Miniprotein binders against q9bqp7. Designs and how they scored, part 229

Target 1, 240 residues: q9bqp7
Amino acid sequence: VPQNWFPIFNPERSDKPNASDPSVPLKIPLQRNVIPSVTRVLQQTMTKQQVFLLERWKQRMILELGEDGFKEYTSNVFLQGKRFHEALESILSPQETLKERDENLLKSGYIESVQHILKDVSGVRALESAVQHETLNYIGLLDCVAEYQGKLCVIDWKTSEKPKPFIQSTFDNPLQVVAYMGAMNHDTNYSFQVQCGLIVVAYKDGSPAHPHFMDAELCSQYWTKWLLRLEEYTEKKKNQ
Short names: E, the ipSAE of ESMFold2; O, the ipSAE of OpenDDE; V2, 0.75 times the mean of E and O plus 0.25 times the DockQ between their complexes.

## First folded at step 24 (miniprotein)

Design Qj16 (at its last look DockQ between E and O 0.77; V2 from the best seeds 0.70)
Fold by OpenDDE base, look of step 24:
Structure Qj16 (fold): chain B 240 residues (1-240), chain A 104 residues (1-104)
Amino acid sequence: as target 1 above (240 residues)
Amino acid sequence: SPELAKELVQSVEWLLKEVEELLRMGDLWYAAWMARMAVDFAEDTGDPELIRRVAELLVRVVRIAGRPDLVEEAIRVFEELARRNPDPEIREIAEEAIRRLREL
């Protein structure tokens, strides 16, 4: 049980979108500060087993691709992910729909992969927006807040080159999502609350993306795990 | 190294526990994902009994999930397992898992 319990949901915020839903998705810039990011907390609190698994995966990939090949692979994965997020931001942003969409960004297997998910996405409230949990003292950059099948979600977009999920992208991904939810729900820059998470894994070959819906109950369970990771991080930093 | 093998086995055992926890939580997709990962790491041990345990768990998770996409993914995992392993025992484990998955 976390020593410093804090709720994921804010009882002071209405679950109902206030009628003043901004016509434009929020895009709060990430401020560089001493506050740890969600990603940093998760990376520094990986278990020995997680570290081992990741290292073993890396070693196997290096054996298969060579060192240079693995570097290239990693760079390509990063670039593809970045382009995919940029393309999604363009698609989901009402303002950018008017700009000449770089057709090249839209011609990706990943974009094709998520088309069926995008049909169920509406009411975009935030895109590439920073969240800060003032009490728990962490920050993050969330991909999207939107309604998925009528439920307001923090949506996290992931890319997979293979039908097999990439270990790095999915291992702590539920924790990342709930961390963003909890931060947003208590960030004064946001007037609304989210109760659900959605992880979408897009595939390079254009095969249908996998939606992984996290209901409020599941989010609450992962929130407890997130709090434990955050406490571990805080303890490690005090001892440094 | 014997140490690496031991660490790998421990990692698989840890993954198995996490899968069970995810099942209890009702996160069936993530359970299936971790189970698939456990198959990959069990394969690296070369221990047929460990591979069998992980294979059985993946089949169970996929059965519980009742999702055709997860069934298909699991079948692909076991097809690859069979293809990559010359050990008849590991191949048999994979083939049996595929048979069970096709019955779902």
Scores: ipSAE 0.587, ipTM 0.813, lowest interface PAE 1.2, mean pLDDT 88
Fold by ESMFold2, look of step 24:
Formats: structure tokens, sequence, C-alpha cells
Structure Qj16 (fold): chain B 240 residues (1-240), chain A 104 residues (1-104)
């Protein structure tokens, strides 16, 4: 139902990676520009209910932990997430050897949690790489593009603490994934396209991570919802 | 605050609609995840009828999904709901949900 529909897939691109592609994953640098990021669009188009529930969760955490305790908690969550992504980039990069990897970076429950998933991941094509949708004018930084059980996916790595989950990732994560997918499929820095998504939820205690696979049909349905959010964002900024 | 309590109820009802949309799309795992979160906020309302509606939705989502891991996670949610609440109506809602989930 978006007023200006645009396809998620590019019919001019192959479904399979080019055989001559380099063995080193792409890492396109993110550059400051005037076009909005995926996360900015999503943050600026949250519904009133979504905002209320996030604030309610925050207040409950502050009541439980105190203001200083909540600040420490949120800082720790962001640090753990950053270290987790750094560890995964190191593990998945062919340019690093196990002897050169920081062992402290690899010693976390989150890394233990994803081991069974990593066994099914191959053909890494991009790591921590910028994408830009040149027609729809938005940008993002995706975590990973790789094959999962033989299907090329945009993969998003997500951390979760069992008793105190960070609620913000619950509402819009699939939209984020498909927005990256659509951007990659229409970005001249990439020669291939991706039709599937994977969200991997890793656990602090090392419990087996949950893989959430999104096939092309599901991705297309989430794409429609992303287009509505982008349209809403554009209208807000047009009247500013 | 009465205004905050009303907004919480309205926001939980909005979550119920979001879960139904995820069911329609066939994203059963994400629907179950959001339904589990909705139980937590419904508990916060203290309204047994709203808690029942969310509990029944979570059970239905998990039944449709047919996945043992989602059943186990939902059972844990209702076990904690029962343990945290002295209200016998809320405890019965949680215990009935657990009974239904164990029959899967």
Amino acid sequence: as target 1 above (240 residues)
Amino acid sequence: SPELAKELVQSVEWLLKEVEELLRMGDLWYAAWMARMAVDFAEDTGDPELIRRVAELLVRVVRIAGRPDLVEEAIRVFEELARRNPDPEIREIAEEAIRRLREL
C-alpha cells in the first residue's frame, strides 16, 4: 500500500555470486552524508505505542537498578554488542589467522552461543559494510552477507541477556534487515543480490543461539512495511 | 497515574494487533517473541482479562508454529507469571496456558 512502490529485488542482477568475486569480503566504508540511515528512519517513525512501551520498559529498569545502575547496564550492553560484532568480523574474515586474534575478544558467552550457527555459515561476501539505495536515497551499515545453509543472506547478529532484554531490537529488526537487502540489491558497489535474511539471537550465557531465517516471500512482505516507514519519514522531513 | 495505566492498556492492545499481523505474514517465531513480550506488559496492567487475551494469543501462536523450542520458552514465561502473581485469577490463567502448551 505504499504510494510509491519500488521492488526489493533487482531483475538485472544474478541470484548467485559472481564466480570471479574476490575471496576477501567487501567492507564498504560508511561516509557521512545528507541522506538518512535505516536506523534513523526507523527511530523517527516509531508509533506512539512503540515509544510508550520502550519508555515504560526503561522506567521499570531504572526502578529496579537505579539511574546509575541503568546507565551502567546500557553501557555494558552496548560494549558487549560492539565486542561481539568485532569478534564475529575477526572470525569470519579470511585475512586474520587464529594466532593473531585477540583471545579475550573470542572468550564470551555470545561467541559460544553462535558456534553451531557459524558451522552453517560460508561464502562470506561482506562484513560491516555500507549499503546505499541510490534510487530511494537511504544508507545503512549491515553486519554480514554470507550463505546460511546454502542460502545467501543478509545476516544481522543480535545479543540478548536472558532476564533483561533490550526491548528496542524487538519491534523493527526485520525491517532493518530488508532495508539493507533492498539497498544492497540497488547499490553499484555490489555486483550481486541477496533474497533472504537471517537474524541470529545470541545469548550471554552461551545457550545455543536462535537463527531466524526469512525467505524471499517473507522479506518481500517486510519490504512493503519498510517502504511505508521510509515514506512516512520523507513526508515528515518534507514539511520541516 | 490513571492516564499512564490507560496508555499501557492501549499499547498492549496495539501489541496484540501487531502479533496478529505477524501471524498473517507467517512469521511465527517473531510473532511468538512479540507475544511473550506482550505478556510482560499485560502483567503490568494487573488486568486479568487483558492478561488472558495475551496468554491465549501466545498459546495459539506457539500451537500454529509447532516448534518445541517455542513451547519451552512460552512455558517458562507462564511459570514466571504464576510465580510473580498472588492473584488466583492470574495464576489460573498461567497454569491453564501451561497445561495447553504441554499437550502440544
Scores: ipSAE 0.758, ipTM 0.896, lowest interface PAE 0.8, mean pLDDT 86
ESMFold2 (binder alone), look of step 24: mean pLDDT 89; pTM 0.898

Design Qj17 (at its last look DockQ between E and O 0.78; V2 from the best seeds 0.74)
Fold by ESMFold2, look of step 24:
Structure Qj17 (fold): chain B 240 residues (1-240), chain A 104 residues (1-104)
Amino acid sequence: as target 1 above (240 residues)
Amino acid sequence: SPELAKELVQSVEWLLKEVEELLRMGDLWYAAWMARMAVDFAEDTGDPELIRRVAELLVRVLRIAGRPDLVEEAIRVFEELARRNPDPEIREIAEEAIRRLREL
C-alpha cells in the first residue's frame, strides 16, 4: 500500500505515437547525477530473502567454478549482455549503410535466439534511451520502445544460459520495466506514452527466446510494487 | 549450520508465497520462472516435503499457463532433479511431476 500513490500513465499524453513524426528512434543520452537510477533503487531495497538466496546461488557457483572461475564467468556474462544489446541496437536502427557494423556482433547464439521475436517488432520509437521521472526523482536507461504484435511496449532484452541462470537478474525485472515506463510517460523528452511491457529472454545456445508480455493491467500491478520499493529507498536515504 | 538451514527453508517458503502472488496477478510466465527457481533452492534443503510442495506448485502453474515451451523446460528440470538425488522419495516426486507434465 504506497502512502503517496502516483499514476503510471499520463492523462495529458496520447497513447499513440504521432503517425506524421519521423521514424528515427529517440536516443536520449544518460546523464548521471545525484538522483537514483532504477537499478540502484532495486539493489538497495532487496529483501533479506532475496539477499540470502543470491548469496546461496553465488556459493554454489563458486563451488563448481572456483573463485577465479566465478569471477571470469561473471565478467563474461556482462560482456555478452553488452554485445547483445549493441547488436540489437544496430539491427533495429534505420541505417543507410551497414559497413560500420561489427559483423561479429550479428554472429551470436543470443541473436539467433531472438530472430522470431524480431519478426514481430516494428515501429521502433526509442533505443538505448534515457528516461527521467521528474516528479518521483529517478532515472533509467531503457533498451527499446517498439510495437510487438501491434502493441507499443517498453522492451527489455535479457540473456540467459539455460543450465545456470544468472539469478541477480531474476527477481525484479518486471519492476525495472514498469519503472522505465512510468518515467518515460512523465519525461518531457518524449511526446507519447506506453502502456505495455515486454521482457525477452534470449538463450546462449540459440534456442527460441521466451517473450513475456505485460499488458496495461499487469503493468499497473507491478507499478504499485515499484512505488513501494521507491518509498522504501527514499526512507532509507532520509535516515542515513 | 542450523541457522543457515532454517533460513534456507524460510526463504523457499517466501518464494512459494511470491509465486502465489504472481498467480493472483495473472503473471503466469513469471510465476513459472519463479517456481522453477524455487525447485532449485528446495533441492538444497534436502527436505522431500518442501520439494514436493514446490514441484506441485510448478506443475499447477504450468497447467494453468498452457504453454508447451515452459512445460518442456520443466520436464528437464525434474529429470535433472531425479538424476542428482539418491533419495527414492525425491526421485518419486520428480517422476510424478514429469508424468503430470507429459499429460498436459
Scores: ipSAE 0.741, ipTM 0.891, lowest interface PAE 0.9, mean pLDDT 85
Fold by OpenDDE base, look of step 24:
Structure Qj17 (fold): chain B 240 residues (1-240), chain A 104 residues (1-104)
Amino acid sequence: as target 1 above (240 residues)
Amino acid sequence: SPELAKELVQSVEWLLKEVEELLRMGDLWYAAWMARMAVDFAEDTGDPELIRRVAELLVRVLRIAGRPDLVEEAIRVFEELARRNPDPEIREIAEEAIRRLREL
């Protein structure tokens, strides 16, 4: 049980969008601060087993691809992910007309993969927007806040080259999502709250993306795990 | 190294526990994903009994998850395992897993 319990949901915020919600998605810039990011907290609080598994995966990949091949692979995965997020931001942004979109970004298998998900996405409220939890003292950059099938979600977009999930992108991903939810729900820059998460895994070959919906109950369970990771991080930093 | 093998086994055992927790939480997709990952790392141990346990868990998780796409992926994984593995016991485990997956 976390020593410093804090709720994921803000009872002072209504679940209903206020009519004053901006028609334009929020894009709050991430400020460089002494405050740890969600990703930093998760990376520094990996278990010995997680670290070991990641290292074994890396070793296996290096054996398969070579060292240079693995570097190239890693760079390519990063680049593909970046381009995919840029393309999605363009698609989900109401200000960008199809004509202004880089057609090359839209011709990706990943974009094809998520088309069926995008049909169920509406009411985009934030894109590539920073969140800060003022009490728990962490920050993050969330991909998207939108309605998925009528439920307001923090949406996290992931890319996979293979039907096999990439270990680095999925291992703590539920924790990342709920961390963003909790931060947003208590960030004064946002007038609304989210109760659901959505992880979307897009595939390079254009095969239908898989949506992984996290309801409020599941989010609450992961939130407890997130709080434990955050406490562990805080303790480690005090001892440094 | 014997130490590496021990650490790998311990890591797989940890994954198995995490899968059970994820099942209890109701995160069936993540349970399935983690169970699938456990198969890959169990293979690296070369321990047939550990591979069997992981395979059985994956089948159980996929039965609960009701995801045909993940079932098909798991079948492909075990087909490849059976094909490449010279150990008859591991091949048998893989083949049994395939049989069970096809019944889902």
Scores: ipSAE 0.724, ipTM 0.878, lowest interface PAE 0.7, mean pLDDT 89
ESMFold2 (binder alone), look of step 24: mean pLDDT 88; pTM 0.871

Design Qj18 (at its last look DockQ between E and O 0.85; V2 from the best seeds 0.00; counts 0 for: pTM O .789 < .8)
Fold by ESMFold2, look of step 24:
Order: C-alpha cells, then sequence, then structure tokens
Structure Qj18 (fold): chain B 240 residues (1-240), chain A 104 residues (1-104)
C-alpha cells in the first residue's frame, strides 16, 4: 500500500451535474508550473522491464522502416492523434458550427470508428481541460468528462492501428485516467466529481471502437497503483 | 547478444505477472490486450516453451471473460503467429490453441 494514502473520491461532492453547472463544457487552462504532470510521473517511474520492452519495440520498428521511416511513422501517429482529439472536441462542443469544422478533419477512420460510442455520450461537462490535485500536487489535461450510457466518466480517447498497437500508451493508460479523476475530484475549479472512467480505443481502419468502462471499484484499484507511482516519483525527486 | 536475449525473456516473464494482476483485479479486457502484446514479445524470443506459456494465458483470459469478441481476437493473434513462423513447433502451438478456442 502507499505510505500516504488519499481517497480518489470526494464525499463532499455530488457526482451529478446540476443547474449551477455552466452550459458550455469547462476548459480550464493548463498553468505553467513546476509540479509534475501525470504523464511525466508515469514516464519517470516506468520499470526497467517497461523501458526494455519499449526500446525493443522501437528497434524492431527501426529495422522494419529505417531511421527516417520510423521518424515519419512516429510523427504521423502524433499528428493523427492530435487531429483525432481536435475533431472530437469540435464534435462534442455545443458552441461549434458546421461552417467552422474542417470536413477533412472529420473524414478519418478514427472518427468513423467512434461513431457508435458518440451516440451513447451525452451531458458533456469538460473538454481538453486542466486538472490539478491540490493536496497531492500533480497536474493533468483530461480529454473529456461526459455521461456514457448514463454514467458520468472521465473519458480518454486513444488511437490504435490494428494489428500494430502503439506500445507506449498500453502499459499505463488506466493509471492516467484515474489520476485525472482523482485530480478533478479535488480541484476547486470543478463543482462536481466523477466516479467512473472510460477508455475508448479507436481504430485507423474505421472498425468499431472498443469502449473500456471502469466502474468505481476498478478505478479505486488503479488509483492505489497510481499513488504508488506518484510516491516513487516523489522519492526520486528527493534524491536528485 | 546473450544478455539482450535473457533480458527479453525476463521482461516477458514480468509481463506475464502483470497480466495475472489484471486478472486478479477483474480487468479482463485489459488483461486480454496485455496478453496479446505479450504473445508478440514471446514470439520475439523464439522460445516455443515461453510462447506456449503466454499463449495459454491469453486462452485462459478469454475463457474467464466468456466473451466471444475476446475469443475471436485471440484466434486472430494465433493465426498471425502461425502465418509468421516457419518453426513447426510454434505453428502447432498456435493451431492447437485456435482449435481449443473454437470449441468455446
Amino acid sequence: as target 1 above (240 residues)
Amino acid sequence: SPELAKELVQSVEWLLKEVEELLRMGDLWYAAWMARMAVDFAEDTGDPELIRRVAELLVRVARIAGRPDLVEEAIRVFEELARRNPDPEIREIAEELIRRLREL
């Protein structure tokens, strides 16, 4: 167990939006500061086995594609992810008009892939919004908070190329989601809280995306693992 | 190099333990995803015994989940394993496990 356990949920908060909530999804700006981001904590606390497997995967890709081919591949993956998130923010924003949308941005296999999921998403409360855990002192930028099939979730959108998944995102994705959840639940910029998580894996070929729902119990189990990673990060920083 | 080959085997062993933890937590979908990735790295070792151990774990995850979609994904993984590998021992492992998954 972590030495400094802290609850993921805030019993003083409602898990339901109410009439005091803004009509437009929240988009809290990310502040420049020295406290660590979720992704930095996770990157800095990978086990030696995680590091080895990621490097092994990288070297295999370089052998297959060449150095320049691998650089182009990784740049394209990053660009596709960015465009995917931009498209989803546009689709889910009530303030966007059809005139402002880039039709080529919306014409992707990834967007096709998530259409059936988006039909079950409603009550969008936050998009591309910063969260800060004011007690545990970490920050993040979450993708979306909305209801999925009637349950309010922190939703994380991921792209995957079948059959070659991008290994960097595989090991720690649930930890990222629960870290954002815990931060939001204890961030004074938010008046509500979330008890569930959803990871949506979209596919380049347009195949139906897979929703991975995490109920409160599963989120609590991943939260314990996140706290251990944060504790490890803090200890490493003390020794620097 | 012998040191890199040993480290790869040790890293696959670590990944097996991670899949078992995901099973304990009840995250069957993520356990299956991680197990599919583990098959890929086990294949990289060229060790038929390790490949079998990881492949058996993927079959076990699919059975515990009782989900046809996870069974079908596991079958696809083993079909690709058989296609990519000329080694008859690895091919037979894949084909045996496909037959077992189809009986579910």
Scores: ipSAE 0.774, ipTM 0.905, lowest interface PAE 0.7, mean pLDDT 86
Fold by OpenDDE base, look of step 24:
Structure Qj18 (fold): chain B 240 residues (1-240), chain A 104 residues (1-104)
Amino acid sequence: as target 1 above (240 residues)
Amino acid sequence: SPELAKELVQSVEWLLKEVEELLRMGDLWYAAWMARMAVDFAEDTGDPELIRRVAELLVRVARIAGRPDLVEEAIRVFEELARRNPDPEIREIAEELIRRLREL
């Protein structure tokens, strides 16, 4: 049980969008601060087993691709991910017309993969927007806040080259999503709250993306796990 | 090294526990994902019994989820396992599990 319990949901915020919600998705810039990011907290609080599995995966990949090949692979994965997020931001942004979109960004298997998910996405409220939890003292950059099948979600987009789970992209993703939810729900820059999460795994070959929907109950369960990771991080930093 | 093998086995056992926890949480999608990952790492051990245990868990997860997509994914995982492993025992295990999944 976390020592410093804090709720994921803000009882002072209504679940209903206020009529004053901007028609334009929020894009709050991430400020460089001493405050740890969600990603940093998760990376520094990985279990020995998680670290081992990641290292083992890396070793396997190096054996398969060589050291230079693995570096190239890693760089390519990063670039593909970046381009995919840029393409999604363009697609989900109401200000960008299809004509202004880089057609090359849209011709990806990943974009094809998520088409069926995008059909169920509406009411985009934030894109590539920073969140800060003022009480728990962490920050993050969320990909998207939108309605998925009529439920307001923090949406996190992931890329996978193979229909096999990519360990680096998905290991702590549920924790990342709920961390963003909790931060947003208590960030004064946002007038609304989210109760659901959605992880979308897009595939390079254009096969249908997998949606991992997280309802309020599941989010609450992961929130407890997130709080434990955050406490562990805080303790580690005090001892440094 | 024997030490590496031991650490790998321990890590797979940890994944199995995480899958069980995810099942208890009701996160069937993520349980299936972790179970698939566990199969990949169990394969690295070359231990047929461990592979069998992980595979059985994946089958259980797929069954509980009642999702055709997860069943199909599990089948694909085991087909790949059978293809990549020269060990006839591992192939037999994979083939058996594929058969069981197709019967769902």
Scores: ipSAE 0.721, ipTM 0.876, lowest interface PAE 0.6, mean pLDDT 87
ESMFold2 (binder alone), look of step 24: mean pLDDT 85; pTM 0.823

Design Qj19 (at its last read DockQ between E and O 0.88; V2 from the best seeds 0.83)
Fold by ESMFold2, last read:
Structure Qj19 (fold): chain B 240 residues (1-240), chain A 104 residues (1-104)
Amino acid sequence: as target 1 above (240 residues)
Amino acid sequence: SPELAKELVQSVEWLLKEVEELLRMGDLWYAAWMARLAVDFAEDTGDPELIRRVALLLVRVAAIAGRPDLVEEAIRVFEELARRNPDPEIREIAEEAIRRLREL
């Protein structure tokens, strides 16, 4: 249980009148000079078991693929994820035209995998946008804020290559999403509040992606776990 | 090494605890994902008792979720477990789990 509770929702941020100002999605630049990022906090506070399982997974992959094969695999996973995020930003941006899009970028199994999800996404408010929690002093870069089936969500896009999942980013993904949510709700660059999360796992073979919806209650429970990780990080850095 | 084998078992035990917590939170999709991961690492231990415990947990998670997609995914996990392991005890665990999942 965290020693110092802080709410994920901002009591000072009320329901606003429906804004008449049409807007392009926000894209706040990331400036990470002295403030820890969500991913750094999570990486630095992994349990011994999380660390062990990741290393065990790496060992098994190296045994299967060889060291060079594993490095190539890891590089390809990173590249595929980067291209997937670029494609989604392009698809979801109201400023994109056919001339501004890479045709090959849009032709992938991952993009095919999410087509049914994208049909349920509307009202895009932010894309690849920085968030900062000024009180709790952490930053992040979220993928997307948009409505999914009428619910405003922090949306995180993940790729999965069956049968070899990349577990390194998956253990703490819900904590990452709620940390971004809490930061956004307490960041003066944003005038709206988000209470729900969505993790979308896309598949390389084009199989239908799974939308993992997290309602406000579930997000609040994950928020408590995020606060514990942030407290642990802060205590760890005091001893350095 | 003996130390690494012990750490692996302890890490699978930790995964079991995480699955129970996810169930209490109502995150059935992540509970199922974590349970499938636990089966994978339990197989790595070679310990049939631990494999059985994790198998029963995955079956229970799928039953609680009541989702055909999670049941189908769990069946695939146990089919692969049986295929990879000629050990009759492990195959029996996998086949029993599949029978339970198909009765859902």
Scores: ipSAE 0.822, ipTM 0.931, lowest interface PAE 0.6, mean pLDDT 86
Fold by OpenDDE base, second read of step 27:
Structure Qj19 (fold): chain B 240 residues (1-240), chain A 104 residues (1-104)
Amino acid sequence: as target 1 above (240 residues)
Amino acid sequence: SPELAKELVQSVEWLLKEVEELLRMGDLWYAAWMARLAVDFAEDTGDPELIRRVALLLVRVAAIAGRPDLVEEAIRVFEELARRNPDPEIREIAEEAIRRLREL
């Protein structure tokens, strides 16, 4: 049990969108400060087994691709991920804010992969927006807050190549999503609350993306795990 | 190295525990995902008994989930396992897993 328990959901916020919610998705800039990001907390609190498996995967990839080939692979994965997020932001943004859609960004296997998911996405409330949990003292940049099949979700978009998934994003993705949910639900910059999470795994070859929906109960279970990781991080920093 | 082999086995055992926890939590999709990873790393050990344990777990996860997509993904994992391994025992494990998955 976490020593510093804090709820994921805010009882002071209604589940119903306030009629005053702006028609334009929120995009709050990330402020550079001494507050740790969700990603940093997760990276610094990985188990020995997670670290070992990641290193093992890296070594296998180097054996297959060579050292230079692996560097190129990693750079390409990062670039493709960035372009995919930019394309999604453009697609999900209101038409009035659409800079000239770089048609080249839209012509990707990843975009093709998520088309069936995008059909079920509506009511976009935030895109690439910063969240801060003032009490628990962490920050993050969430990809999207929208309705998926009529349920308001924090949506996190991931890219993968078949047949082998990118292993770095595999272990702690649910924790990242609930960390963003908990922060947003208690961030004064937001007037609404989320109760669900959605991880979408897009594939380079355009095959249908996999949606992983997390209901409120599952999110609450992962939230407990997140709090334990945050406590571990805080303790490690006090001992440095 | 024997040390690397030991650490790999321990890490696969950890993955097995994580899959069981995900099952308890009711996250069947993520349980299947983690079980697939466990098969990949168990293969690296070359230990047929460990591979068998992981294979049975992936089959169980797919059975509990009752989702055709997860069943088909598990079948593909075992087809690839059989293709990559010249060891008859590992091939037999993979083929048995496929048979069980097709019976669901």
Scores: ipSAE 0.830, ipTM 0.923, lowest interface PAE 0.6, mean pLDDT 91
ESMFold2, look of step 24: ipSAE 0.807; ipTM 0.923
ESMFold2 (binder alone), look of step 24: mean pLDDT 89; pTM 0.881
OpenDDE base, look of step 24: ipSAE 0.826; ipTM 0.920
ESMFold2, fold request of step 28: ipSAE 0.799, 0.822, 0.812; ipTM 0.919, 0.928, 0.928
ESMFold2 (binder alone), fold request of step 28: mean pLDDT 89, 89, 88; pTM 0.885, 0.884, 0.881
OpenDDE base, fold request of step 28: ipSAE 0.801, 0.798, 0.800; ipTM 0.913, 0.911, 0.913
ESMFold2, last read: ipSAE 0.815, 0.821; ipTM 0.925, 0.930
ESMFold2 (binder alone), last read: mean pLDDT 89, 89, 89; pTM 0.886, 0.883, 0.888
OpenDDE base, last read: ipSAE 0.804, 0.806, 0.804; ipTM 0.914, 0.914, 0.915

Design Qj2 (at its last look DockQ between E and O 0.85; V2 from the best seeds 0.82)
Fold by ESMFold2, look of step 24:
Structure Qj2 (fold): chain B 240 residues (1-240), chain A 104 residues (1-104)
Amino acid sequence: as target 1 above (240 residues)
Amino acid sequence: SPELAKELVQSVEWLLKEVEELLRMGDLWYAAWMARLAVDFAEDTGDPELIRRVAELLVRVARIAGRPDLVEEAIRVFEELARRNPDPEIREIAEEAIRRLREL
């Protein structure tokens, strides 16, 4: 239970942007580095059990691949994730020209994997855009804000090579989404807000991606957990 | 080492509690995902009683969710568990879980 609860939604904002307003997706640059990022807060507040399980997973991968093989594997996963996000930003940007696209960027199993999801995505409002919670003082870089099946969502894109990804961020994916949502809803650079979240897990082999929709009630429950993690982080910072 | 084995068991029990919390929140998709993770680490313990507890939880999550895709994924998890483990007790746990999932 947090000592100080703060609402995830801003009652001064509409979650229904003007549909007739001709707008391009926002891309707010990351400007601040004196306040913690969402990912740093989550990394610094992992439980002992989360740390143990991630290390156990790492050791099993090293046993299978060797230490150099594991380093190569993690480097390739990072590169593929970066390219996947670049490809999605290109696909979802309405002002792209043919000269702005790397042809190899569009040819991947991950892009094939999400095609059925992209058919349900419209009304893109933000891409690779910084968010700052002006009151709680944390910052993030969200992947996408768009409508999914008619619901405006913060959308987080994840890659997976296996059905059971044991990657460092997997324990806290919903917290990351709601933290971005709360920050955007209280960031003066944005005039609208979002009540829903979507986590999309794309597969390297091109198998259909798994979408996870999070409605406002579920987001509010995860928001409470995020506030606890942020509070824990703040207390650790005071002691350092 | 004995200390690492004990910590693994404790971490799997922590995962079970996390799955129950996700069920309470109504996040059935994520509960199923975390339950599948729990099966993987329970197998790593080699403890049939812990594997049984986690298997029963994954079956229960799939039943509550009522989603064919989650049932199908859970069946695949138990098929792999049975394939990797010659221990008759673990194999029986996996086969019983598959039977229950197919009756849904």
Scores: ipSAE 0.803, ipTM 0.922, lowest interface PAE 0.7, mean pLDDT 86
Fold by OpenDDE base, second read of step 27:
Structure Qj2 (fold): chain B 240 residues (1-240), chain A 104 residues (1-104)
Amino acid sequence: as target 1 above (240 residues)
Amino acid sequence: SPELAKELVQSVEWLLKEVEELLRMGDLWYAAWMARLAVDFAEDTGDPELIRRVAELLVRVARIAGRPDLVEEAIRVFEELARRNPDPEIREIAEEAIRRLREL
């Protein structure tokens, strides 16, 4: 059991959006503070085995692509991911806030890939919005909060060029999602709570995206794992 | 190097434990995903016994999940494993795994 136990769900908040919830998705800016991000916590608390496997994968890719080819690959993955998130934000934003949709952003294989998922997405509450857990002292930037098949979820969008997602994102994705859930559920900037998570893996070739739905029970199990990672991070920083 | 081989084996053994934990948690999609990764890294060891253990685990995960998409993905993984390996023992492991998956 984590020493610093804190619940993922807030019993003081309703699962139902209040009628007073704005029709416009929340977009709270990330504050540049000394507070660690979810991503930073996860990166600095990877196991020796995770680090080894990531390095092994990198070495194999360099052998296949060359050093320059691997750098280009990594840069392209990052750029494609960014463009995909921008396109999704544009699609999920209310029409009144739609800047001129760059039609080129919408013609991506990744956007085609997620079309069947987007049909089941409604009630968008937040897009690219910062969350802060004041008690546990971490921050994050979540992609989306919306209803998926009638269940309010933190949604995290991932891109993959191959049917295999990028290994770097694979190990800790569930922890990232529940970290955002727990922070949002206790962030005073939000009037509601989430009980579910959704990871969506979009494919470059336009093949149907894979939805990974996490119910409240599964989220609670991953939350315990997240708390342990956060404690490890805190201990490492005290010893530096 | 022998050291690299040892570390790789240890990392595959760690992945196997992670898959078992994911199964206990009921995260069948991630269990299947991690098991597929374990096959890729087990291949790098060239150890047929380790590859067999990982293959059996992936087949078990696919069986428990009962999802056609995960079964098909596992079949593709083993088809590729058989294609890339000239070792008859590894090919046999892959072919046996495919047979078991098709019976699901």
Scores: ipSAE 0.820, ipTM 0.918, lowest interface PAE 0.6, mean pLDDT 91
ESMFold2 (binder alone), look of step 24: mean pLDDT 88; pTM 0.867
OpenDDE base, look of step 24: ipSAE 0.818; ipTM 0.918

